# VH-VL binders against p38822r5to271, part 7

Target 1, 267 residues: p38822r5to271
Amino acid sequence: LSIGNEIKDSFKETHKWVQNNLKWLKDIEQFYRERAKLEKDYSERLSRLSAEYFNKKSSTSVPISVGDTPTTTPGSIEAAGVVAWNEILSQTDMISKDHDQLSTDFENHVANQLSGLFTKLDMTLSKINGFNNDMVNKKDNIYHELEKAKKDYDEACSTMEMARNRYTKASNDRNKKKLDEKEMEMNKCKNEYLIKINQANRTKDKYYFQDVPEVLDLLQDVNEAKTLFLNDLWLKAASVENDLGANVSKRLQAANSVVKQNKPSLN

## First folded at step 1 (VH-VL)

Design p10 (framework fv_pimurutamab)
Fold by ESMFold2-Fast, scan of step 1:
Structure p10 (fold): chain C 267 residues (1-267), chain A 120 residues (1-120), chain B 107 residues (1-107)
Amino acid sequence: as target 1 above (267 residues)
Amino acid sequence: EVQLVESGGGLVQPGGSLRLSCAASGFTFSSYYVHWVRQAPGKGLEWLGVIDSGGSTDYGNEFTSRFTISRDNAKNSLYLQMNSLRAEDTAVYYCARGLYDSEGYHMDVWGQGTMVTVSS
Amino acid sequence: EIVLTQSPATLSLSPGERATLSCRASQSVYSYIHWYQQKPGQAPRLLIKDASNRATGIPARFSGSGSGTDFTLTISSLEPEDFAVYYCQQESNWPLTFGGGTKVEIK
């Protein structure tokens, strides 16, 4: 029926909408994987930079001059400067490790979770499609049986009418027996047809008033689950980035503390 | 080797019907969405419809009343039932595999196509 | 339905030249554009998926870019076997649609 097709189209439209919404999860996953790679690259480059300058600095000493009077730096002044510089390089390496941790957290606690969410919801969506197909197939099967029963009944009616006409033209025992046989067959086909009408009506009512609303509700549940879990993952992503900010702040405070305490008692 | 092979094409009179088949091999057919795409001689590609792993179908707007897609997962086969054929339905008909449900609807494997000619 | 407009309709170039093919969508398709190559008498072949990801076995000279409504397929240096018709396809909305195609032909 046309109404059945319109309701089936409603399922298809809602299913397409949910499916498109789930596909967006893969784009979000890819973003966090690329974001993690940037953090990993930054971490490796920053760690390498720190190590390179630590090695260079430890190999050199330079005389300090005041005005045009040359002054050899006392060991205490060079020692104090080296200590401050080593702390800056050390904290820089720690910052690189903080970024490495963020990369790992984005992969494990955000991207991998998004991948898992997509897989789970996509599988659920496929099961809902299977359920919809089963109910449509059951409805179509009952209507096919109804059509067959109607055809059988129509044929039996025609056959009985021919037998009646023959009996009317020649009223003998043979024609009477044949008429009675065909009338019984027609009544049998009529009863089968009536049974199939009742089955089709029950199937139609179940389909329109129970099955279709149930399937549409299931589709909406998938989209709602996507939204709820996605929001949780975005909050997790924000949390791991906040941790990076706090850690970097601590590294910089540690470096500043050493620099502020660097007070050579010369002057 | 992953393959799709179409069959059933031929010459049909206007108003006639024809059923195309597509045989899949080398992959788990039941897990994939599969598409029908047609191409009129010298023209571009036109998407006809898709059937998902569970048997649910979707069609291009021009095809929903005359064309029906079905599948038989036990036989690794895809079908296109075409009714009330017109001269403008003359085309090469391709079946094409979508990816597994989690990877989207780009079509990575195509059959060679089967020609349907609607003419008197 | 989303209409995909490919330009130019025909592109006449010599081997070794760079080819740039455009696909414009009537509304945003995010990154959900795929590119196919079709040689005469052959079935289409997937080149690029989701705007920029090369399909398995596709040479590095093929690249895709774009998002939203404007997409580009680039062939950095044409080989003789690259002269073919190229189609874009969107999967953002049902029904799925193809562009009209761009024919890359020898000058």
Scores: ipSAE 0.000, ipTM 0.355, lowest interface PAE 22.5, mean pLDDT 82

Design p2 (framework fv_pimurutamab)
Fold by ESMFold2-Fast, scan of step 1:
Structure p2 (fold): chain C 267 residues (1-267), chain A 123 residues (1-123), chain B 107 residues (1-107)
Amino acid sequence: as target 1 above (267 residues)
Amino acid sequence: EVQLVESGGGLVQPGGSLRLSCAASGFTFSSYDVHWVRQAPGKGLEWLGVIGTYGDTDYGNEFTSRFTISRDNAKNSLYLQMNSLRAEDTAVYYCARGSEYYYDSSGLAFDIWGQGTMVTVSS
Amino acid sequence: EIVLTQSPATLSLSPGERATLSCRASQSVSDYIHWYQQKPGQAPRLLIKDASNRATGIPARFSGSGSGTDFTLTISSLEPEDFAVYYCQQRSDWPYTFGGGTKVEIK
C-alpha cells in the first residue's frame, strides 16, 4: 500500500495544482472584461465631450480671441482657427471610436477566448478526474471481491477439516460422502480465490504502472495547453492595444496637418 | 457401455511383487470411488481397499503394509501394487465401482464389477 | 470390524420354491446392507442395495428386508438361473466386510 499511497497523493497534488492554474485564467479573463469596460466608458465620455463642444461652437456665441482682442462669435476669429478646432473635435470623436473598438476586441478576442479556454480545459480536467475515480473504484471493487473469495475459501477449508476429523474418528460411508462434498466445495472456493488473485494482480499492475502515469501525463498536458493558449491570448491583447496606439497617432497626425496649414512654410 | 477390465495377473513366487491394472470405460472415472475385492478359490469375497475421488485410500487391516492402491484419472485406470506376496494371496482380484451418490441415500454399493484377474502365488 | 454371519451356509431347494437367506451383523449397521449374486466363474452382481432397494434390472422376485443387525434376502419363486452363491456386504464402517455366503443349490 506504501507505493500506492505515494502515487495517489501525486495525482491529487497535480490535479489541485492544475485546477488552481485554471482558476487563474478566470482572474485574467475578469481583468480584460474590466479593462474593456474602462475603454467603453472612456469612449462614450470622450464622444459626448467632442459632440458637446462641436454644438457649442455652432449654435452659441463664444468669446474667441486671437492676440489680446476678444471676439464673441466663431466668425470673429480667423477662419483657419475654426477649421483647425473642428478637425481636433472630429479626430477626438474618431479616437473615441478607436477606444470603443479596443473594448470590443478585448471582449471578443481576449476575454471570450479566455472563457472558452477555461471551459474546454475544465471539461478535460473533469474527464481525467472521472477516469481516475473509475479506475480507483474498479481496483477497490476487485480487492473487495478478492477478500470475499478468501473468506469463502478459508471457511470451506475449516468445514472440510471438520468433516475429515469426523471421518477419521468414524470411517463410515456417510462421513466419507460428507467429506467428499466439503472437499468439492473447498476446491470450488479455491478456484474462485485463485481467479480473483489473478484479476486483482492484473488490475493493480495496470493501475499503478500504466493508468496512473497516463493520467499524470494528461494533467500535465492540460497545464501546458493552458500556458500555450494563454501566451497566445496575451500576445493578441498586446496586438489590439498596439493597434489603438497606431490609430490614435494617425488621428492626431490628421489634426496636426490641418493646424499646420496656417503656416505657409509647412505646405 | 459401462465397463471395468482387470489385467496384470499371473504366476508369482512367494516374496515377489505384482502390479494389477483396471481400465475403466463408458463413465466419468474421476467421479467415482473405486475398490479392490479379492476371492480365494472356493472362498468368499474379501474387501481389499478403496481409493476415493480425491486420491484418499483406505485398506483392510491385513493389507496396509503390503498393498498400495493408486489411480490415474487421465488414463481412466486403477492400480493395485502388491508386495511380499504369500501363498494365501492366491485369489481372483476384482475391481469394482462404488455406485453414484444419491442426495437422499448413500449409493455406495458395488454396482459395476470387472471380470477379475487371477493371481497365483506358488513355487 | 463388523462381522457378517450368513445362514444357512447351503440351501437346497427345487425350482418354484421360496428361498429365505439371513445375514446378521455383529453390531448395528442401520440399513447399510447390500446383497450380491455370484454364479460359478463370474463376477458378483448387485441385487439389493441399502437393505431393500432393488438394483436396476433385478427381477421383482428378489426382495430385501431388515434393519439394525438382522437382514433377509427373499426369492419368492426360484428360477433355474437363481441357483448361485449370495453374499451380504455392509457399508456402515471401514473396513467393508462381506458375509461368508449362502449357496442356493438344486436338490
Scores: ipSAE 0.000, ipTM 0.342, lowest interface PAE 23.9, mean pLDDT 81

Design p3 (framework fv_pimurutamab)
Fold by ESMFold2-Fast, scan of step 1:
Structure p3 (fold): chain C 267 residues (1-267), chain A 121 residues (1-121), chain B 107 residues (1-107)
Amino acid sequence: as target 1 above (267 residues)
Amino acid sequence: EVQLVESGGGLVQPGGSLRLSCAASGFTVSTNYVHWVRQAPGKGLEWLGVIYSGGDTDYGNEFTSRFTISRDNAKNSLYLQMNSLRAEDTAVYYCAREGVEMATDYYFDYWGQGTMVTVSS
Amino acid sequence: EIVLTQSPATLSLSPGERATLSCRASQSVGSYIHWYQQKPGQAPRLLIKDASNRATGIPARFSGSGSGTDFTLTISSLEPEDFAVYYCQQRSEWPPTFGGGTKVEIK
């Protein structure tokens, strides 16, 4: 059908467009998984760095070399410096944990949610495609039944005309009875054909007016759901990254507060 | 029996508007698909649009913004509202019924006599 | 859009002769071609549906054939009333399009 062909092309084009949009979700998911890995790598490196220098600092001792002019640092001043340095290392470790938290948040609240969204929408898209195929098959089936009924009616008409011709050539009771029988059969086939025309008309109206718009609406609903949830996930991604910024700021403020208290008692 | 009678054609200036009517008899427009087809003088036929039995419409891409198909079920009539007319819209406009066979589409079994629209200054 | 090319543009024949009209599509249209007859000053009249199915009331002398891109309308023996312009139309892709027509005229 030319209307059916245009509608079929519209469904194919819309389906492909929605399918491509869902594929895009996988690219966005992969971005956040790689982004999370970068945060995880940074977190691990930063944590190792702070641990290394914490261990190094704890083993710090006055140089074994004997100088002509040894430098003297009062115990209280050295203790104050150690406290400040330990706080810097501690807050650095906390910053590493903040980045670890961002990595976890990107995985759990963004990437995994994108994966789940893709799976759900992909399944829905598959069901819509199946529904469309079912509707097309049902429509085609009624068209085939209509064609068969028309063929049967045409054949019955031909048979009746042959009986009429025979009766015209020999107008006896037997030929009249046969003509009446064939006319009755023709009328039966005609009634069946008319019934099929009505069924086909209802099917055509339902298909073009209700069914096709419904599947196109369902395809658009999938894309709209994708857009709404994707926007929510992007806002969530921004939120967790903003949390990182706020937390890092707090760590640095804590470190600075302790450093400001590092006033040598003697000099 | 089945008839379609068109009216409303005439001379109109570029940029003008015109409304064509098509009166149907022998069948019900609300249970059939009815199309508009035009033919420029000395040229071939061009499909313009359709109104489906359910009342929805569809148009050729060149016509969507300027032409509107409607119907009045009580009067068993359909209409073509033409706006922003151009010289190239000069044509005989036909209304035509799509046949009732479901195994085929876009076949026009009954046509009106056509109404001439001339767009010139 | 699908372009339909009808040939020849004009056929000059006498009553009783066979007329063969060609319609070629720019791409495959399956069997989804309709044929119409139009006399001067009159509306088109449906002759053939989907390449080969005669419309109601159309005389047996009219027949259609073809599939894919090449279609033929045949009038086995021309009657005086058959001298007219004939159009093919496709229903395979939207929008439906018509050929340029073949004029069958008296020789």
Scores: ipSAE 0.000, ipTM 0.352, lowest interface PAE 22.6, mean pLDDT 83

Design p4 (framework fv_pimurutamab)
Fold by ESMFold2-Fast, scan of step 1:
Structure p4 (fold): chain C 267 residues (1-267), chain A 121 residues (1-121), chain B 107 residues (1-107)
Amino acid sequence: as target 1 above (267 residues)
Amino acid sequence: EVQLVESGGGLVQPGGSLRLSCAASGFTVSSYYVHWVRQAPGKGLEWLGVIYSEGSTDYGNEFTSRFTISRDNAKNSLYLQMNSLRAEDTAVYYCARDLDYGSGSPYFDYWGQGTMVTVSS
Amino acid sequence: EIVLTQSPATLSLSPGERATLSCRASQSISSYIHWYQQKPGQAPRLLIKYASNRATGIPARFSGSGSGTDFTLTISSLEPEDFAVYYCQQSYNWPLTFGGGTKVEIK
């Protein structure tokens, strides 16, 4: 009894623990979705900042065309400086695109994957719970049948005992025949009860020594799968961020290269 | 949350004047560049002018003498004063904003629904 | 002023087909081109900014490319809601100018 209750409690506790661990996946998913939104907002604002300064009105009376065609009049503005500044603004816009890409990668390769993982594991957990419920119901049903067989046997024993008392008081052929009939009925009920005892014992043994360990192993498999796939997704998240870092570095190197070539010319 | 709502359009006689309003909500108009763009029935978009965050204005060459953009920071609204209206000024008039870093190179992230101005006798 | 020429004026296609819209500038404008979608009775909606950056909430089937004078807006597979007029706009120099538009209509 006590041992059976401890095993039942173990499934309930382990199932709840795994279910709570799966909820962590939704928190991690939400983190990456909010992280992606921050990158998208940053990208938008950085692109506009670059554009604003590219087209900024001249503070002098001489209008300039800022861009890829530096045909400004020498002496009015430093043409090389304009080219360098345009490159800095252009590379700043490229950096905004890199952050936009990171936002998209966090959504598609991390957050959506976490959502899919949760759905798959939650469905598996639901199936395991269903299997456990089926096994509990089967066990409970066989115990009910056992109780009914015991009651039938007890009643047959009582009926036979009454027939025996009747034969003892009046030993005639009729009372002997009735006693024999009731004894046969009692033996029939006894055999049915023994069959039910054996069925209950087999169901009990299968449940406690086979079915319960199996469902606990399945719950552990769900948690292990969660951990392995979550680790893969974290590595993917790190990878897309590393790509951003490399791209941004390359953008800044390109801008600096143009600036380094913009030295005062000597006559 | 960000909204622009134009109003003040209607029927006006040639040579008449009309003032359009653009009410902003969800952002502070003085922190952004805000533009007016118009569209004649069945035709394309035409940029009319802008008011910058610091309060100065610029217009398309055709509009400089007849149209004036202004704003009321306390009401978080901007206005388009249109004078000496002609039949060719018949159009839907939109207000549209730049992002809050301003825009020397503007694109329009939010547009109002537009208000129809019809110039006819 | 910078003149933007959009072609074709009208593009008749069926849902599921690829749409390619062009915008040509009268002078080099680097990547300072933006694309808008306008449905009948509605205000324009930003699709693409700075030649190739999709605006927030715009489906992946919309893409932009080009630099200098020649720019392209591509819709990889038309959905029913994509049948609209599309405008390009340059922000390289003042005054701001728009293209004449390309109407994408159902065959």
Scores: ipSAE 0.000, ipTM 0.348, lowest interface PAE 24.9, mean pLDDT 80

Design p5 (framework fv_pimurutamab)
Fold by ESMFold2-Fast, scan of step 1:
Structure p5 (fold): chain C 267 residues (1-267), chain A 124 residues (1-124), chain B 107 residues (1-107)
Amino acid sequence: as target 1 above (267 residues)
Amino acid sequence: EVQLVESGGGLVQPGGSLRLSCAASGFTFSDYDVHWVRQAPGKGLEWLGVIWSGGSTDYGNEFTSRFTISRDNAKNSLYLQMNSLRAEDTAVYYCARETYYDFWSGYEDAFDIWGQGTMVTVSS
Amino acid sequence: EIVLTQSPATLSLSPGERATLSCRASQSVDSYIHWYQQKPGQAPRLLIKDASNRATGIPARFSGSGSGTDFTLTISSLEPEDFAVYYCQQHSNWPYTFGGGTKVEIK
C-alpha cells in the first residue's frame, strides 16, 4: 500500500524478471551447442561409413549359363553397377559434409551470437542497476542534510527559549541582547530547515514521478532488445537448417540421376 | 515481537532431500522479501537465494538446479526444498527478512531480522 | 560474481582500543555495502547499512565509511560485547555476496 514500498518492489521485481529472461538466453545457447554436437557426431559417423564401403571389396559376381558351359557376368555389367554404387557412397559423403557445415553454423552464427547478446545485455542491466543505486545514494544525502537542519533548528529553538526565560526573570540589557542574538540564530536555522524541506520534497517528487518510471522503462528496453535480437537469431537458425535441407535434396537428386541414366551392356 | 524461526534441519544421507521451514511472526509476512543464507561450520556466510514479496525467486548460481524457495503467506511461512544433497551442503541455514526501502531512510536489501538457524548435516 | 575481501582475518585488541576493519570489492559497489556482527552460536546482526548508516539500536561507537571498492568499519572504543566476527555484504549486483569475515578477539 505504501507508494515507496510499491516503487521499490517494482524496480527489484522488474530487474529480477529481466535478469531471469536474460538467463533464458543461456538455455537457448546450450540447446544450439548440443544440437551442433549431434550434427557433428552424425557427420563423422556417416563419413566413416561411406569411406568403409568405398574400400570394401565387391563379392557380388554372378555366373550366367550360356549353352553347356557357365560364364561369369560380363565386366561391363558389373562396372555399371559399381559406378552407381560409388556415386551413392560419394553423395552420402557429401551429405555428411552438409551436416558438418550445419554444426559449424549453429556454433558460430547462432550459439556464439546468443552468448554475445547475453554478455551485452547483462552489462547494460548492470549499468541500469548502478544508476538506480546512485539515485538512492543521492536521496540518502538529501535526507541527511534535512535531518541535520532539523536538529540545528531544534537546538536553536531550545537555546532561544532558555534566553527568553532568563530575560523574563531578569530584564536587563545583557539578557535582552542575548535573547535577540539567539532569536536571530533560531530564524537562520529555521530558514535553512525550510530550504531543506523544499529541496527534499522536490527531489522526492522527481524520484517517484520521473526517475523511477524512467528506470523501469530502461529495464523494459533491455527485455525488448533481448526479444528482438533473439527473434533474429531464431530466423538465422531456421535459415541455416533450410540450407541443409536444400543441399541434401541436391545430393540425392545427383545420385538418382546417375542411377537412372546408367545403361548396362546388352550385347 | 518480530521473529523468524527455522525448523526441519537434521541428518541426511548424500543424494537425499530435505525441506526447511521458516515461521514468521510479529509482522505482515506477505509485505516482505525474505532470503536464505547458509554458513558451513567454521566458515563464512553464503547467500543462497530470495523470494520476493510478489512470489518470484532468485538464487545464487550454484543453487538453482537443486534448491527451491517457496512461501505460504496464509501460514506466514517460508520454505527451502533441498534435493540431491552433498557433503558440502552441511551448514546452518538462516532465513532473513529484507528491510523496506523508503525515500527518507534510503536503505534497501539489508537483513534486519534473522532466524536462529537450523543445522543440516549431510553424511553417511 | 563480486568478491569481497576482508582484512585482517583476525584483529587481537584490548577493551578500550579502536578497531578498524577493511572490506575491498573486486569491482565498484558504489555505497551498497552492509556490515553484520556475529557472536559464537548466534545469528548475524545488522550493524551498518549502505556503507555509513547505523541500524536501529546500534551504539554510536560503530561507524562505517567508504565508497567504490574500499570500505571501513570502525569501532571507536571496544566494549567486551564487541568481540565477535564481522562480515561485509554487497547488494550492488546479483548474486549477493559476503566477505570472509574479520574476527575481533581479546588480546
Scores: ipSAE 0.000, ipTM 0.375, lowest interface PAE 16.8, mean pLDDT 82

Design p6 (framework fv_pimurutamab)
Fold by ESMFold2-Fast, scan of step 1:
Structure p6 (fold): chain C 267 residues (1-267), chain A 121 residues (1-121), chain B 107 residues (1-107)
Amino acid sequence: as target 1 above (267 residues)
Amino acid sequence: EVQLVESGGGLVQPGGSLRLSCAASGLTVSSNYVHWVRQAPGKGLEWLGVIYPGGSTDYGNEFTSRFTISRDNAKNSLYLQMNSLRAEDTAVYYCARDQYSSSDWEYFDLWGQGTMVTVSS
Amino acid sequence: EIVLTQSPATLSLSPGERATLSCRASQSVSTYIHWYQQKPGQAPRLLIKDASNRATGIPARFSGSGSGTDFTLTISSLEPEDFAVYYCQQRDNWPLTFGGGTKVEIK
């Protein structure tokens, strides 16, 4: 809905708007890289904690004492407790690995994909800008040719008029030949000028009613592509987090199953 | 350390051309937004243009026809090609890094030392 | 383009005094003003980003405030190394523009 002088400025405004929108992708990329780092740190600390307590776990039971007399601890209950504790530590280590996997997935399948998307769209904007510059340059060149043709025609008209004045002042064969020559030259310049007027009008119409709308549509397509690909990456990010949630649930269920299996039994 | 170093400045006649270089160390130019900013003697700062990670460029309105920003990733360097130079282009030319962060944009946290361009006959 | 007007052009003060520098935008720039310090023969140094956020390594005596069209850089107590030219810059719209600068000189 651009008209007149508004059309000339539309490309620059829209181009800047799209460039600014693409910068937002870098902010989203940075978020997922920092989020991945947090998961990596958690994973490493949780793994170390599990390993530390695995090494410190008690493998020996202490006899129950009444005063100075030790009593025998039921070995089956202590063995069951050790097995349950070992399973809890093992599943904790597996949870740490699940978080390490999430860190890797955020980097490889989200952050790196956002980086690639930015690079691709940035290159596409560069090509669109280059196309617009080429079209502006072609338009300017044809207007320059039109101005030259007009000047040549004006000069030929002046020269022909001088030749006519000479012929009216002194009517001889020489002056008539010169008049005829200058009239032919003027008509050649006139035809060239008319051709350039038509070329300039066609170029102007093509630029404002075809080329400018086309490059504006291309700029809008870049922004729409950004939105569509970003939405796909949002879904991917949600998917890998859902996988973590499911895996952690399975780890905890496995630990609980072993604990329940080793219930204390009474006579 | 992380630094930008400009070079290529000198005396040039009106209507002439000159290419400035900006060499980066400790950072990758293709991973950053790098801008050119100039400062005429005794005057303030003026933004010229920027090159984005993907190679796209943007310029101030006065510079689009005469100045071109490019880079060579293998040399980790930026260039500013300046054509049809005028006396008013006399200035110190800086390259400056704009690191897109998760919260802030278009501030210059790293500058080169600058290179002086003098346009006179 | 957005025009930034800095005032005063020159501010003559003694060490220990409070410096207040103004930057006014020709149209609203939200909080999108950055401040730089430049000493003779040196490149500018980032001080404050987005009106009020100090850059890394910048002393607490430097503070920024403002929104819309009126912004202020304050140096609570001038140190000898603070005598320099200060520039504001906007990022609200393209092209990026700088103010004309305020020279803080020793009295």
Scores: ipSAE 0.000, ipTM 0.397, lowest interface PAE 14.0, mean pLDDT 82

Design p7 (framework fv_pimurutamab)
Fold by ESMFold2-Fast, scan of step 1:
Structure p7 (fold): chain C 267 residues (1-267), chain A 121 residues (1-121), chain B 107 residues (1-107)
Amino acid sequence: as target 1 above (267 residues)
Amino acid sequence: EVQLVESGGGLVQPGGSLRLSCAASGFTVSDYYVHWVRQAPGKGLEWLGVIYSGGYTDYGNEFTSRFTISRDNAKNSLYLQMNSLRAEDTAVYYCAKEGPYSGSYEAFDIWGQGTMVTVSS
Amino acid sequence: EIVLTQSPATLSLSPGERATLSCRASQSVRSYIHWYQQKPGQAPRLLIKDASNRATGIPARFSGSGSGTDFTLTISSLEPEDFAVYYCQQYDNWPITFGGGTKVEIK
């Protein structure tokens, strides 16, 4: 019926709207995967740079030469600047590892979570759609059974009416027996039709007052779940970036501390 | 009936490898997040990693280099590949699935019975 | 990683008594704590999800409460089948972590 068609349209529109909203998760996932690649590339380049300069330092090591007067010296004396430089290179390598960790965290704790969320919610949408289809099919089947029962009853009524007319025109035992048989058949069809009317009315009430609201609530739940989980992932993404910032700050403070020891005037 | 059944545990020498299986029945494993959790004899529960419904994986920091989670959708099963095993990896290994998604990460509503891995010479 | 500290490690009580189990997080996990029960030789079983929601089939005597860093599992009146080890689990931050467990044993 007309009201049923309007409600069917509502489900399709809402389902498509929720499905389109889930597409946004894939865009956010793509962003974090590309961001992770940038962090990984930076990490690899920075690590290579620090290693190159550390190796160059070793290859260009020079004899210690100080003034004109030889003194008793330790077997290995490094200039204050060399110690500071080693620490700067070491902390640079640590910073590269911090960025590698951020890349890994973006992939594993953000992008993969978004992918999993999308798949989970998409599967849930598929199940809700299946549930809706089952409910619509059950309703349609019951209405078809009702229509068939009505036609059967209408035909039985017509047949009984013909038998009644025959008995009225020629009142004999044969026509009376025939009329009685057709009345009994009509009453059987009438009872079946009444049962189907009752069944259809219960199905109609269940469909409009229970099933449709339930299905729409489930669709809303999917969208709310998306929003809630996405907010959690936004916080996670911010958290891993904050960890990077804190770690890099510590690396630079460590380097500065060593530099300070070599040049007290820098305090 | 919804259930998970682990298999593949046994005795393995230090430095060896072992692959555990987790067979799902009563549900489609790819529709859910499924986790691996282990428990050393007399000790508590330790989370190892997860495979998401989309097939991506995540691990605890201590396990990323030696352990790999995978699944076979056609067999409705998960696997845990364990390499470079040590005595401290001796434990009962469980697979556990998350409940239906309700807006956040879900509790582990179904657990397997566990499979024992013993690492000793 | 977030560390979950369960206390006491062992709780010795008689049937009919009230059990109160604590789980404290090293940093806020909001309300994202689950509780599991494990009997000897068995797999863990979900009791409480999201700090306070009982899992399907779990008796009303089990209840959970708390938010932020402090969480509590309460068994209002211990039954013989309740003597087990109880674990809390957080899922607010990766990696997922479990508490060390509280063993509820017969006095």
Scores: ipSAE 0.000, ipTM 0.366, lowest interface PAE 19.0, mean pLDDT 81

